VHH binders against Probable endonuclease 4 (nfo). Designs and how they scored, part 7

Target 1, 285 residues: Probable endonuclease 4 (nfo), of Persephonella marina (c0qri1)
Amino acid sequence: MVKIGAHVSSSKSLDLVFDRGREIGADTIQFFLSSPRSWHWKERSDEEKELFIQKRRETGISPVIAHSSYLFNLASSDPVLRKKSINGVIRELKLCEELKIDYYVIHAGKSKGLKESEAVKNIIDSVKEIFSKVKLKHTFFLYETLAGQKGEIGKTTDELAQLMEPFKKENTGVCVDTCHIYSAGYKINDEEGFYSYRSELSKKIGLENVKVIHCNDSKTPFNSKRDRHEHIGEGSIGYKGFEFFLNDEYFRRLPFILETPKTADWDIKNMERLRRLIRTAPVAQ

## First folded at step 1 (VHH)

Design a49 (framework vhh_rezetamig_d1)
Fold by ESMFold2-Fast, scan of step 1:
Structure a49 (fold): chain B 285 residues (1-285), chain A 125 residues (1-125)
Amino acid sequence: as target 1 above (285 residues)
Amino acid sequence: QLQLQESGPGLVKPSETLSLTCTVSGGSISSSSYYWGWIRQPPGKGLEWIGHIYYSGSTYYNPSLENRVTISVDTSKNQFSLKLSSVTAADTAVYYCARLYSSGWYEKTRAFDIRGQGTLVTVSS
């Protein structure tokens, strides 16, 4: 059974993510641990944490995925911003470990005024500091594929392989976002392009290190370098791209998370659209 | 033309609830492409994001205001509203309603592309 879900609001109380996931019929969920647009960190009560654990068990929603704040830049040449980002990631990962969150998804960083090679080195150094202060016993730290917007690090498989290389003994991996890779120049919506990309992931990263698929269609064309999410089947990727991922012998075992334009109604529609693309299980499965 | 217009009392007493409404005209608030939010600027300070809402009712709040702020949406009136409880003099500011791209909420940059003209709210006895 392919697990399909969506990014849900964590406003008011963190345990409510399970109620919101159940409302839309999600098998798996993603959410923010705090506001993604603020540096303010909210300490969670023991009661809220216990309720989170209880509702996870009661709903059966799994795996559970946290997305990092978008204010972080682990590549930053500004020592104040970089240190704030490192400390923010450490706080988020400690909460992930405490709540037994399975995956933590992060945008590696932006180069700004740096050469790409220097930005990569800064990210690696930042992550080394993070792992020196937080031991991941349960949670996997996942770099997300990025669309290739100005200065983004993590837009190519080669960049992601470089970021992961020093951390092979840690719980690290990759989150593949369909809109991002399509916009970055991987033609995943035709058969040749899909299998070429799959082969590249296998050779450079290892398929086993891909842990989460973000399912987003694209408002913008192939290789646009723009990050504009669209409803499943209504964008430039179209149904065929999603059909390839959902029926792949490896990717079909991963959680599929919608970050499409949000209403509960549209998440239900988009999940139904994805489920229609799944072929009946092969006889040998 | 899509336009946003704030409305509500310009004077609120300390400890009371500040209540503002934003009316959207020239387009539908029931758009899957956008979030609708509130930002403010206290005298002599920068812009502060308060929160935003999707037309389904899903909300994201500034954690520094989370215990005092409620944003709601009324799709039948093409409006969304802000309630900020237990106000003090520190809440005196120009308040703006604004539109944000739906995919913009996961970006580092705040993508409020259309704003109302702003309304001054003074907290004073």
Scores: ipSAE 0.000, ipTM 0.164, lowest interface PAE 16.5, mean pLDDT 87

Design a50 (framework vhh_7yz9_2)
Fold by ESMFold2-Fast, scan of step 1:
Structure a50 (fold): chain B 285 residues (1-285), chain A 123 residues (1-123)
Amino acid sequence: as target 1 above (285 residues)
Amino acid sequence: QWQLVESGGGLVQAGGSLRLSCTASGFTFSSYAMGWYRQTAGNEREWVAFITSGGSTTYADSVKGRFTISRDNAKNTVYLQMNSLKPEDTAVYYCAAKRYSYTLWSDSQYDYWGQGTPVTVSS
């Protein structure tokens, strides 16, 4: 029932993400639409786009998720960088709509010395411009929860609620990353901490607006403010945290994407580890 | 200068038929894929039918089996044959052209648009 998958390479051709997903036994996949650390944009051929749609249908891999470039900063006080970021997001979202990609995950931005309130305002203004230029009929625009590294906007549920408030009529939502929220100070690896966080999401954002779960264990301790991903069960979160998400009545219906360290067979191992945590018997009480 | 000129719209009774035409000028029609969209007041454009430069066709579920899209490259014209018309088919119909030969579900991806032709289907 639960859809589990991983971030796969989109190198050479976008349609190959389905072959790569099938090879590791993924139900769902995430990938980059362009080189995530380059401003160069490559136009995709019609043949590549048609193969993407065809292979999606043939493999049954769904939903499909695109992750934004790491170069974008919608909070930037530098008008050149901010405009370049806005234009880059618009380009990526137009391709998402064209390919019927279900979710687009983005890091909202970094303050870079701005007051948090100013950074939030800049992000909101940037997203208003984006939605004035691209109407999302299929794709959902998802802010990702961040670990709380220097200047990151989106590290708390309150920040995400502020970013989403103007866009309730748009296809917007949140991607929850387990490593990020644990490192940011949400103790999701014990029962009290998990249900406290779930309640906070429900009250401030609405559970229905959480669309994707990134499954990453943490190399660093609780509340470290560090973004260091680890294999499932081998980090500070441990199996319990993932067990809570995978067996939750709401979260179990969402796609679970691994962004764990890439070595031969580790995505297969981590997916198997997650699948073993899924309960077949009803949870009493 | 490019143009797309729609014709053939009008008033028709439910169950009737209309044939829309869209004639292109100012670009190499035969290399372009052609689509038909429709729009009612206050709503976004809804995709209706698509034909590739090679002649392959696709249809929205709401019109499949009732509408037929075709093209005549010698006349630079795309057609929409509309049969078994329903009051719900009442809209302004737009033809659109794009360079690429694949199914589109976003109107923002077309290169050229016509001015629209109104179709009214009475009860």
Scores: ipSAE 0.000, ipTM 0.095, lowest interface PAE 21.8, mean pLDDT 87

Design a51 (framework vhh_7zox_3)
Fold by ESMFold2-Fast, scan of step 1:
Structure a51 (fold): chain B 285 residues (1-285), chain A 123 residues (1-123)
Amino acid sequence: as target 1 above (285 residues)
Amino acid sequence: DVQLVESGGGLVQPGGSLRLSCVASGFTFSSYAMGWVRQAPGKGLEWVSDIYSGGSTGYADSVKGRFAISRDNAKNTLYLQMNRLKPEDTAVYYCAKGRYYDSTWYPHEFDYAGQGTQVTVSS
């Protein structure tokens, strides 16, 4: 069975992500380790960490995914922002290792007036410093595919391959976001477009390095370069794109995480919509 | 709830064979790497063998060429065929579930084990 889940709130206490995941029927969950729009870091109590580990076992929710703060920019030419970003990522990854979080998803950075090649170099240098200070024995560090908004680094498979190349011996990989790649110009809702993109991932990154699928429909059209998430089936991608990912021999083995609008019972509805698109049982092996 | 139920252990003479089985429930068996670990009297847990969802196998040097791991995803069952058994193979054998369901989990990293089945090799 395919593992489907959603981004859930980590407000009040980190262990509550499992209760929130269970309430919506999630197999897998994603959350922030702290407020994603604040530089304030709250050290977690030993009791909270113990409850997190206990509830993970009790619920069976797995894998568990952390998303980085929105404030980080590993590409920054501002030494204060770059150092804050590096230290923030180090802090988040240390907690991920401590809590046995399986995947850590990050937006690589924004150029902010730098040449793209300089931004890429800055990200690689930042990640080298991060890995010099944190050994990832459990957690995988995943660059997320981005929509191609102004200055975003990570919007093409070639950019992601460049970011990953120095870290092939580390726990690194990619998180593919369906809204982002559609907006960036990959026509995943068309059969030819889906298999073309899959082939490109295989050739340039290696399919085995894709670890998480973010399932978001798009409010904006194909190749819009805009990051506007929509409910499954209600956006420009439509059901067909998700059906291709959910029934693919490799991708169907990955966690599928919803980051769709968080109003009312929409996570429950969107998970049910994704489950209805699954056509075949897992292959016997 | 994850459940792993081992069977097939027993008393056997050196050079003999046993086939262990493990019936799994409470998770998508076909998506996880599975393995066998053992604990000899007075020792810690020792990895014996694993098998990934794709069928790739690994073995501890001490059992390589003598043991064969396999899985039947239709029956949610893991097997360990144990041949040319030695007194040193005497242990409680535990079926173990891999920690991750992707293809790149940490070698020998398991997050759940069953109650175990006793294997005794003696003359």
Scores: ipSAE 0.000, ipTM 0.098, lowest interface PAE 21.8, mean pLDDT 86

Design a52 (framework vhh_7uia_1)
Fold by ESMFold2-Fast, scan of step 1:
Order: sequence, then structure tokens, then C-alpha cells
Structure a52 (fold): chain B 285 residues (1-285), chain A 124 residues (1-124)
Amino acid sequence: as target 1 above (285 residues)
Amino acid sequence: QLQLVETGGGLVKPGGSLRLSCVVSGFTFSNYAMAWVRQAPGKELEWVSSISSSGSYTYYEDSVKGRFTISTDNAKNTLYLQMSSLKPEDTAVYYCARDKYYGSGTYRPLFDYWGQGTQVTVSS
């Protein structure tokens, strides 16, 4: 029942994400559509797109998740950067629709000296332009929860609710990152803190609008406002936080994606650590 | 000390079913991907099926898809292969093998420990 996977490299060819996911035993995968720290966009051949669709079917890996470039800032007061970011998101979403990618995860933006209310308005205006130019029939556009680093928009459930409010009729939602919310001040590793956060999501966003869980332990303490991912069980969150998400009647139906440090066999080890926390392990029939 | 022991083989008629078991000892079973590999008389080793250490990811050779099911019971340190709609071509010695992890590769370069094998004979 529970699908667990990791962020895998999309270097060389997009279809290789399925081979890489298969190699680590992933049920679900996340990847970048292009270099996440470059404005260079690699157009994909029809042959590569066909191979992507074929390998998805052959491996059975699903759902499939794309993460946006780190360079986008939909809040930017610089019209050149904001326009480049809007055009970049449009380009990525069009490819997501072509490839039947299920979820697209984005960091909403950074204020960069703007008032938070102005940054929120800029993001909403940017997303309105994006949806006027791309119809999402399959892919869901997901704002990711952020850790609360300087200028980050999307660090509170209230901010995410504001960003989503105009787009309730669109394929929009939220990606919850365990390291980010713990660092932002949600104590998900104790029972009271977990159910308090779950209740807040239900009240302000709607649980049905949470679509992806990023599973990252935290190198930094609770409420640190720092984004530093750690291996499952090796950080400040510990196993209990992940156990709550994996066994929750709603969250257990979502894909769980590791973005933990990429060293040796750690994706395999972290996935097995998560599996051991499930009360019933799924076996393909 | 490290040991894989297969059981459950035997003689069965075409269309019949058998369940093979592999009991492991000497390592933490849930940390390794496991596989079934067979060898028919006078033939090369043929990979049959693999399962990830979590049990969530399974793979099958094309000729057995839909007929065989691989599974694990971590509490019993046991790997299973449930075989249905058996054909004479399935006649072979079946080996349980430990993999470091299952990738897109072949059985040969990934397997570090093997059982002694159990004979499956499909004939009238």
C-alpha cells in the first residue's frame, strides 16, 4: 500500500530515472527536468519522451514527481527574473503534461526585501499567468512547505493557504517536507505535535490537497529555521515522526520521497528504515 | 554460518502448483534483496524472480510472469516462490540467492550467496 522512493538523477536522459529508481528498489521517484542550478534548458527528443512513457509502464514506478529549478522566484520584484521564472515554470509544466508526470513541486518564492504580503501577491499573479498559458489536465502544481529561511514564502500553513486560495478549481496542492516543517516549528516527532499539525493542515488547506510527503530527517534542532537534510533516524526528528506519517490513514496513501544525503547505499537503507516503521508492509501480488 | 536452505520441490503434473521456501540464517534477512534462479538439465543458469529487501518491489522473467509469485516473511526469515500453471519447461533445480540489492542487472554479478537447490520436475 505505501509507496516509498527517492529523488534520482535525470542526467543524460529522462528515461534513465526509471532504471535508477529500479536499481534502488523505489516504488515512486522524483527528479529534475533539467539542471536545477542552470537556466539552460535541454529540449527532449520524441524518442526520449517515448522511452520515458514505455519505461514507466514497464517498471510500474508511480507516481512520478518533478521538482522545479532552484533558480525560479515567482515573488521577484525584478521583472526580468520574474518573467524568466514564469516562462521556466510554463516550460516545465508543459513537459510534465506531455510525460503524464503526476506532481510538480515548487518553492513558491523569496521576498528579497519585499514585504511578505507583496511577495505573496507577486506569486499569486505569477501563478495566474502560468495557468492562463498551461492547462493542467493530469499534473498537480504543488507548493512545498519551507523551513523559514530568510525571505522564504511558504513557511507557514497560513501562507500556503493564501497562495492556494485563488486556485481551488485548478490542479493545485501542497508537498509536505518533514525536515522543513520541523525546522519551521511544527513538532511532528511527538504525538501531540503531529496531530496538531495534521489538524492545522485539515482546517486551513484540506488534507485532500496534500499530495506528496518529502521524507527528510533534520541535522538541525526543532524550530532552527534551517534546511539541512539528514538520514532517516540519524537526525533530530528520529523515527517517531516518520512512523506517524507512514501509518496515518490519509498520509499513508501518498508517495513518500527521500531527499536525504546521496552517499553509497543510503537511499536503499533509508527506504528500508521507513518500511520497518509501517504496521503492514505492502507486497506486490 | 551463513546459510540458505530451499525446500518444497517435487514432482508435479503440467498445470499444477508448488510453493518453494528458502529459510535463511546468519544475516539480517530484511537488509537484502533476494532472488530465485533456476538451472534446467544441460542449460545455463536462468534468473526467475527477485524481491527487494522491503518486499515492495518484485521482478519476474517474462516466461513466468502471471504464473509465479515471489514473497517474503521477514518474521520467519523466509523467501517464497509460489508457482502455478507449471509447464514441462519449468523443470529445473531452483536456487535461492542473496543479492546486495536488486537492480536492472542480471543475476550473476549481483549474487553473493546461494542455497544448495531444490529439484522441481514437471511431467505426467
Scores: ipSAE 0.000, ipTM 0.111, lowest interface PAE 20.7, mean pLDDT 86

Design a53 (framework vhh_surovatamig_d1)
Fold by ESMFold2-Fast, scan of step 1:
Structure a53 (fold): chain B 285 residues (1-285), chain A 124 residues (1-124)
Amino acid sequence: as target 1 above (285 residues)
Amino acid sequence: EVQLVESGGGLVQPGGSLRLSCAASGFTFSNYWMSWVRQAPGKGLEWVATINQDGSEKDYVDSVKGRFTISRDNAKKSLYLQMNSLRAEDTAVYYCARDYPSYYEWLRSGFDYRGQGTLVTVSS
C-alpha cells in the first residue's frame, strides 16, 4: 500500500509526533528534531527516546523522516556559520541513529556569492567531515531537490549527482519535492515530462537512491524558480502530476509526505485527495 | 473561519514603545508556531519574530534583537509584540501570521493565514 503522510509538529516531546500523525490518519510522518529557526538544541531524555520507539511500534507509523534545521548552510564561506552547520547536522544525525529514524532530509546549501563549483566543493568537504564523525548504520542522509532560487545548490539532477558521487559507500540518497522540481523546470504534470524526468533520475542518480517524495502543489507556474507550496490539485501542477508518482512502479513504494499549507483539516483533505488518485488496477500501455 | 485580528499600531516618536496584539480564533491556537511579519512602504515582506507553541523558543531578525519581544497567552488565544526603542526604519504594516514549518524559507515559512495588518509609523 502506498504510504502517505505529512510534516507534523514535534513541539513539547518527540514521541507526540506519533499521536499527531495518528490524529490525521498518516501512514508515515516527517518532523523537525528541534526548532528550525533557532541554534538552541533540546537534549532528549532516555525516557523520551524509549517512549518514541514504543509509540512508533504501537501506531505502526513508518517510515519516519526528520528534516534538518533551516539555519544550516554546508556551502558557507563563513567559517563560523559552516562549523555551526556541520556540528548541527552531526548532532541531528546522532539523534536520528539513536531513534532509528529512517531518513534525514537536508537542503544542501546556498552559494551566497561563491562560484557554484566552490559551493559544491564546500558541501562535499562538509559532508566528508560529518561522515567522519557519525556512522550511519540505519538512517539515510538525503539531499532534497530545490526550486532554483538564487544561490541554491541541488536544483538540478546533475548537481545532486555531483554531491552524491563521493558517498556511494554511505547511506545517502535524494528526496524529490514535486513543487521544487516543477518550479526548477521539470514538467512532471505532462506524461512526456514525467517519464523524461524519471529517466534522468535513473541514469544520473539511480532510482533506488530516491527515498522520499515530498508532495506539494505549486502556487507559481512551471519554471518560475519560486518555492511556493499549494494544496494538492489547487496549484499549477494539478492532480495529473501526483497521479503519475503515486502509480509509478518504483515511486509508489516510497513514502509520500505533504508539506502543503498547514491546518490539521487540510492535511486530512490533501491525503484523501492523494489516495483517490491511486489506481485499483494495473496500467498497461 | 480562521481569523487573526491585529491591534495596537499607531504613530510614535523615535525611541518610543508600542505593544501589538493579535486575537486568534477558529483554530487550536496552542498547536501553532506564530510569527510577526512586516512590510515597510515600497519594500517587500520581512519576517520579524517567531514563537513556538509553548513560548519556550523565540527568534528575531537581527535588526530588532534586544528591542522587540514576542510573547503569547494560550489561554487568551493571543499573540503579542512588545516594541521598544523604535526607529524610523521600523515604520511598516505589521501582520500577525499563523506559522507552521513547511520547508519554505523563513520569508515564505508556510504562513497559511495572515491578518489585515496594523500600521506602525515612527516619525517626529
Scores: ipSAE 0.012, ipTM 0.281, lowest interface PAE 8.3, mean pLDDT 87

Design a54 (framework vhh_7uia_1)
Fold by ESMFold2-Fast, scan of step 1:
Formats: sequence, structure tokens, C-alpha cells
Structure a54 (fold): chain B 285 residues (1-285), chain A 124 residues (1-124)
Amino acid sequence: as target 1 above (285 residues)
Amino acid sequence: QLQLVETGGGLVKPGGSLRLSCVVSGFTFSSYAMAWVRQAPGKELEWVSSISYSGDSTYYEDSVKGRFTISTDNAKNTLYLQMSSLKPEDTAVYYCAKDFYTDYLPWGTHFDYWGQGTQVTVSS
């Protein structure tokens, strides 16, 4: 069974993500550990953490995924911002370990006037410091594929491979976002383009290191370098791109998370749309 | 070239009102979500409010809900924050920010461009 879910609100209490996931019929969920628009960090009580673990077991929702704050920039040349970002990631990862969260998704960083090679070096140095202070026994640290907006690091498979290279012995991997890679210039809605991208991931990163698929259609055209998410089948990617991922021998085993527009009952509709694309035939020998 | 210019701050007594304005130039205003963020003296940056690129969806930090109203005038390329029932804890420099992320995740935005800020002081 392919596990399909969505990004859900974590407002008020973290344990409520399971109630919210259950309400929309999700198999798997993603959420923020705190407001991604604020540097304010709320320490969670032991009671809340126990309730989170209890509700996970009771609902059967798994895997569970945390998305990092949007304020972090591990590439920053500003020592204050970079230190805040490193400390923020450390706080989030410690909570992930305590809650047995399976995957932590982060945007690696933005160059902000640095040469890309310098930004990559800063990210690697930041992540080395993070792993020196947090031992990941359960949670995997995942770099997300980015759309190629100004200064974004992680827009190409080569950049992601460079970021992962020093951390082969750590719990690291990649989260592939369909809108981002399509906007960055990978034509995943064409059969040849899909298998070309799959082969590139296999060669440069290792397919086993892809851990999460973000399922978002694109409001903008192929190679637009813009991050504009759309409902499944209503954007420029269309149904075919999602059909390739959902029926792939490897990708079908990963969690598929919707980050599509949050209006009315669209998460339920989009999950149903994805399920309709799954072929029901038995796997060959 | 992007330019964001905030105005409308000042000194006001508790319970008073102010309207902040942010004039945008160098891009198509209606194509991007916009936000107000603030920084109180000696404190961290705090998100206050966001408005979607269509203007149809608005979002507020819990402490300002019912007191602040975010709006846009696309013809004037201007973002507004109408503040009422002001409290001493609202004292901060208020910044206008362009959001490059869509409102599909209204709880989280990554702000790529900031204006100069406008000081709001609420004191007796």
C-alpha cells in the first residue's frame, strides 16, 4: 500500500497532528515543530511528548515527518543568522529524536551574495557542527530539492550530492518535491524525462537515499524557477508525472506528502486523485 | 530592482490606533504573498500577519487577532496594516516583507526581502 498524506497544522499541541491527519484520512503526515515564521521556541512538556507517542501508536499514522522552520539559512555569511539557524536546527532535531520522528526536511540554504561554492561549504560546516551536537539514532536529516529561486542551494542533483558527501555515515538523505524539480528543469511528466531524472538520482545520490516525496503540481511552467504549488492534475505537471512516481518500484515505497493549497476539502480530494493513479496489478516476480 | 518602503509608525497611547503602509516597486505586487513582521527591543523577529497574492486569505499571529487587519491596494502597489487597541507589548520596528512561497502553507513563509522598517512605540 502506498502511503499518502499531507502537511497538517501543529498549532496548540503537537499531538493534535494525529487527530488532524486522521480527520483527512492520511496514512502519513508532515508538520512544523513550532511556528516556521518565528524564532520563538516553545519547550514541550513530557506529558505532551508522551501523548504524541501514544496517539501515533493509536492512529497507526506512519512515517511522521517534520519540516524545519523557514527562517533558517545554514549557508549564511552573517554569523548571527548562521548561529541562530544552527541552534534552531539542533533544537528541532533533539525534539525529533525524543518524539521518534522519522524524517526531518530542510531547505539547505540561500547564497545571499556568496559564491555557490562558498554557500555549499558553509552548509557543510553548519551540518558538521549540528551532527557534533545531536546524535541521530532514529531521525533522518533530509535536504529538500529546491525550485532554483534566487540563491537557492539544492536546486540540482549535483549540489545535493555535494551536501551529502561528508555525511554518508550519518542518517542523511533527500526529499524530492515534484513541483520544485519540475520548475528547476527536470521534465518528470514525460516518460523519458522521469527515467532520466531517476537515473541521475541513482548515479549521483543513490536511490536508497531518497526518503520522502512531496507531491505538488505546479502553477508555473516547466523550468520556470518558481515555487508555486497547485492541486494534483490542475497544474503544468499533470497526472502523468505523479503516476510515474506512485508506480515506480522504489518510489512507491516512500511516503507521499501533499503541500497543495489548503482550501475546503482539497487535501482529501488530492489524496483521492493520487490513489486513482496507482495501478492495482500484482508486482512481477 | 525591488524596493519596499514602510511608513505610518509613531508614538501612540495604549488603546490607540495606527495604520502602517508599505509601498512596493520593482515587481508585480499581486503575484506575491506579503507579510508584516516586527522586532521588539531586545527580542527576536516575530511574524505578525500575511496576505495571499490574491488578497483572499489573511493570517494573523494569535496576539494580534481581532486587533490588526492586513490589506492590499493592488492599483497602488501598497500593503497596509491597520492596528487598533494597541498595547505596550506591540512596541517594535515593523517590517514589510515579500514572501516567495505560496499560501498553500499559510503557517510558514520564507521572507526574502525586507524593507527599512517603521518604529511603533506604545507608551503612556
Scores: ipSAE 0.012, ipTM 0.292, lowest interface PAE 8.1, mean pLDDT 86

Design a55 (framework vhh_rezetamig_d1)
Fold by ESMFold2-Fast, scan of step 1:
Order: structure tokens, then C-alpha cells, then sequence
Structure a55 (fold): chain B 285 residues (1-285), chain A 125 residues (1-125)
């Protein structure tokens, strides 16, 4: 069966993500390990960590995914921001390993006046430092596909392949966001465009390295280079794009996470919409 | 339009159970996407979150208060209630009922888009 879930609040206590996931009927969940709007890091009590492990077992919600802070920029030309970002990622990954979190999703970085090649080099150097200080035995470090907003690194499959090349022996991979790739210029909502993109992922990254699908419709048109998430079926992608991912022989085995506009009712509705697109019969010959 | 109003006794004796009710008007508690909860402010201190409930009955409590707190909802009366057992002088505070959105960006503190005016509860013999 296809595992569908949503990004849920981790406010107050990390163990509450499982109660919040259960409330909306999620099979899998994503959350932040700390406030995405603050550099403040809160140490977690042993009681909270034990409750996290206990509730994971009780709910059966799996896999579990952490999203990095939005304040990090591993490409930064500002050495203070870059070092702060590296240290932040190290702290988050150590907690992921301790809690047996399956996937960690990060936006690689923004160039901010650097040449793209220099930004890519900075990200690679930052990730090398991170892996020198954190041994990932369980958690996979995933670069997310980006929409192509000004300076974003990770907007093309070629950029992601460059970022991953030095780390093929590590627990690394990619998170594909449907809104981002559509906005970046991959027409995943028609048959030709979907299979073209799938082929490109297979050839340049390796399909097995795609670990998570973020399911977001787009408020903006194809190739807009804008990151504006919409409810499933209400945006420019429409139901067809999600049908292709949900029924693909490989992608259907991955967790599907909603990051659509948040109210508890809308996560339930969007998950129902995705579930209705799943075919129960074998693929047509 | 939406209004929340606390009601209950302003004086409770030590060891007794504090019981407060929040009446919601201008909107429905059965509106999904929102939690309904209680916060308090002891004299001279900051706000302390007590707990909240989803209209289905799912409850979430402050771990420091969990063993003494029960929050319940009555959708037919458009009300939700707080019971805090075994009260002491430390439970003296202004108590507020509040509506809290389900928001992934409400990381370190809950946001309250609607709140009651507050009711002072004094624990004293």
C-alpha cells in the first residue's frame, strides 16, 4: 500500500507529532526538529525522547521524516552564516540518529551573488564537514528539488547529481517536490513529461536514490520558477501529475508527504484526494 | 464575530477541583482545523499552556499538569471545559480559554487567534 501523510507541527514536544499524525489519519509524517524561524536550539529531555520512541511503536506511523530549518544556507559566501548552518545541520542530524528518524530533507542553499559553480563547491565542502562530524547509520540526508527561485541550488537534476556525486557511499538521496519540479520546468502532469523526468532522474541520479515525494499542487503555472503550494487538484498540476507518481512502479513505494496549506481538515481532504487516485488493479499491458 | 467566554467560580479551596467552562458564540466548535484550549497566567508570571482538545475528543496536555488536568468538549452546547484537580495556592491565576490553529509554524509557542477575556481564579481557604 502507498504511504501518505503530511507535515505536522512538532510544537511543544516532539512525541506529539504521532498524536497529530494519528488525528489526520497519516501513514507517514514529516516535521521540524526546531523552530524553522529561529536559531534557538532546545535540548530534548530523555522523557520526551522515550515518548517519541513509544508513540512511534504504538501508532505504527512510518517512515518518519525531519525537515531542516529554513534559515540554513550551506552555499553561503558569508562564513558566519555558513558555519552556523553547518553546526545547525550537525545538531539536527545527531538528533535524527538518536531518534531513528528515517529521512532528513534539506534545501541545499542559495548562491546570493556567487557563481553557481562556487555555490555548488561550497555546498559540497559544507556537507563533507557535516559527514566528518556525524556518522549516519540510519538516517538518509536528502537534497530537495527546488523551484528555481533566484539563486536556488538544486533546481535541476544536473545540479542535484553534482551535489550527490562525492557522497555515493554515504546515506544520501533526493526528495522530489511536485510543485518545485513543475515550477522549475518539468511537465510532470502529462504522460510524456512525467516519463521524460523519470528517465532523467534514473540516468543522472539513480532512481533508487529518490527516497521521499512531497505532494504539493502549484498556485503558479508550469515553469513559473515560483514556490507557491496549493491543495491537491486545486492548482496548475491537477490530479494527473499525482496519479503518475502514485501509480509508478518505483515511486508508489516511497512516502508521499503533503506540505499543502495548513488546517487539520485540509490535510484529511488532500490525503483522501491522493488515495482516490491510486489504482488497485495491475498496470495495463 | 467569534467570541469565547470563561465561566466558573472565582474562589476554590486547596485540594478541591477547579472547574471552568468556555462558551463559544458566533462560530462552531465542530469546525475542523482548530484546537480549543486553556492557558493561564499566574500573578507576575508569563502565560502557561494547560492543554487543548480537538472536537473529536483528542486531548493534548502540558506534561507538568497532565496528572491533574482533564479537558472535555460538548459540541451540542458549543462548550469546552477544564477540570484541574488537587489545587494549591500555586494554581492561582487568570485562566483563558482560546482557539488555536493547526499550524506547522507554531513551533515553540501556540498561537491564539481568539481568546476569552480571562477569569481570575484564587485558590484560598
Amino acid sequence: as target 1 above (285 residues)
Amino acid sequence: QLQLQESGPGLVKPSETLSLTCTVSGGSISSGGYYWGWIRQPPGKGLEWIGHIYYSGSTYYNPSLENRVTISVDTSKNQFSLKLSSVTAADTAVYYCARQGYDLYSWDTPYFDYRGQGTLVTVSS
Scores: ipSAE 0.000, ipTM 0.193, lowest interface PAE 12.8, mean pLDDT 87

Design a56 (framework vhh_7yz9_2)
Fold by ESMFold2-Fast, scan of step 1:
Structure a56 (fold): chain B 285 residues (1-285), chain A 123 residues (1-123)
Amino acid sequence: as target 1 above (285 residues)
Amino acid sequence: QWQLVESGGGLVQAGGSLRLSCTASGFTFSRYAMGWYRQTAGNEREWVAFITTGGSTTYADSVKGRFTISRDNAKNTVYLQMNSLKPEDTAVYYCAADLTPYYDWSERSYDYWGQGTPVTVSS
């Protein structure tokens, strides 16, 4: 059984993510641990943390995924912003460990006028500091594939492999976003392009290190370098790309998370669209 | 082809007022929530204000009580009325159109972005 779900609101209380996930029929969920555009951090009560753990068990929703704040830039040349970002990630990861959150997804960083090699070095140095301050016994730290906008680091498999290389002994991995890789120049919506990309992941990162699939169609064309999410089947990727991932012998074991536009019941519709692409296993004779 | 065109920026003295406008074309404006962001040199874009399709508004703490966001669907325009301006309000202001509910906003979830309009507040 393929686990399909969506990014849900964590507004008001973290435990409510399970009620919201259940309401839309999700098998798995993603959410933010705090406002993704605010540096304000609210300590969570023991009661809230206990409710989160209890509701996970009651709903059966699993795995659960946290997405990092969008304010973090681990590549930053500004030492104040970089240290603030490092401390923010440390706080988020500590909460992930406390709540037994399975995956933590982060955008590695933006170069912001740095050479890409310098940005990569800064990210690696930032992550070394993070892992020196927080021990991941349960949660996996996942770099997300990026579309290649405005100095984004993590837009190629080579960049991601470079970021992961120092951390092979840590709980690290990759989150693959279908819209991002398509926009970055991986033609995953035809058979040759899909298997070429899969082979590249296998050779450069290792398939076992891919832990989460973000399912987003693209409003923009192949190789556009733009991050614009669309409803499943209504964008430039179309159903073919999703069908390849959902029926792959490895990827079908991973959680599939929708980050599609949040209008009137569309998560329910998009999850239904993904489920219809899954091939039913044949009955043994 | 979609576009968002910002206007109304400029130089103003501390304590003064400016009204920014953002006019949309190429999409059904009335179905999109609208936001204003600002960016200072060396910093990330920060959220300023948001207005839903139904007219509900939310503001960043730094501008609450001084800025007012509004929309005119007949003109495909969103406005930011900025009162009691401070030197720290100096930034390039960006308009954005968003289908994402308020609680789950992210920069990448915005469908359309404007080019930006500079605002300089002198002391």
Scores: ipSAE 0.000, ipTM 0.209, lowest interface PAE 12.3, mean pLDDT 86

Design a57 (framework vhh_7zox_3)
Fold by ESMFold2-Fast, scan of step 1:
Structure a57 (fold): chain B 285 residues (1-285), chain A 123 residues (1-123)
Amino acid sequence: as target 1 above (285 residues)
Amino acid sequence: DVQLVESGGGLVQPGGSLRLSCVASGFTFSNYAMGWVRQAPGKGLEWVSDISSGGSTGYADSVKGRFAISRDNAKNTLYLQMNRLKPEDTAVYYCAKSLYDTYGFWESPFDYAGQGTQVTVSS
């Protein structure tokens, strides 16, 4: 059936993500490989890496998804920041390959005063350098859809298609975030809007290149250009948008990851809410 | 909707103390991990301290034993008590809200907004 899970903490030791995922009843999990706000990189012991692989097998939690550091800006015109970002992504992807992490989700970058076309070129050049230094045999490199906050590259399907074009022979794809696309101006909680967006993805990217769905409701209205996540059904998207994704013939085959606000049991509640939206086959007479 | 309003900064001599406050509105304050981040002149953002919705705290090595973070959920207010201030603590201090209350502030994307509050440690 549909794999539903959440972003879980990787604090203390990476293998603990599986214990944390199991604790909330997750089928699939996402986590950071290190603090997303620090340039410090914690080398992982062979024992920790082996325990990660062992616990993955024991829990059956799959696929597993890593989210990149928020410090990276592959579009940066600052050569120091851009080089640090490139090296950071390379380091994270090498660990993803070692741990057989299925998907790596990244925000492509921010223009920060550059022309959009220059930012796109910088991202493509950065990713070319990354793939020249790390071979992805297992992990897929996924650009995430962005909400369209100032300077964000990746808010439109056209931008994502441009970023992916040079890398069709690499393990690349897209992570669709429901809050981001709704805030960017795709009315996915309306039937016409959902199928229009699905069609646009199919034509410009190819549905098979969409690999992960981030399930987040939105605290802010449609086309707000703001990245503010809300509990499933309590935001401006509402249950209908999620029902469309969960019951789609293609999207229902993808992992659904919650990045919704967390208190004690909210991930459990939000996963239950999503599961209730999945349609079952009619009972035979 | 979301507002974070910092106050309490100022000019102090080395060894002095300041207490920063952050009044939050537009969200259910008690549900979110809160923190303080700072930006020194010509430097990037540095995490200073955090407090979870459950009250567990974390501190950067540079401030451990000198700073204390606390929250008052009834008043939607976050505090940072800063003791034995050093010139190296000179920075604009921003109140930050996590997008998620996970296993700690550092794991979560965060919002920091407003003007911050300037702390200058100098004679």
Scores: ipSAE 0.011, ipTM 0.305, lowest interface PAE 9.5, mean pLDDT 87

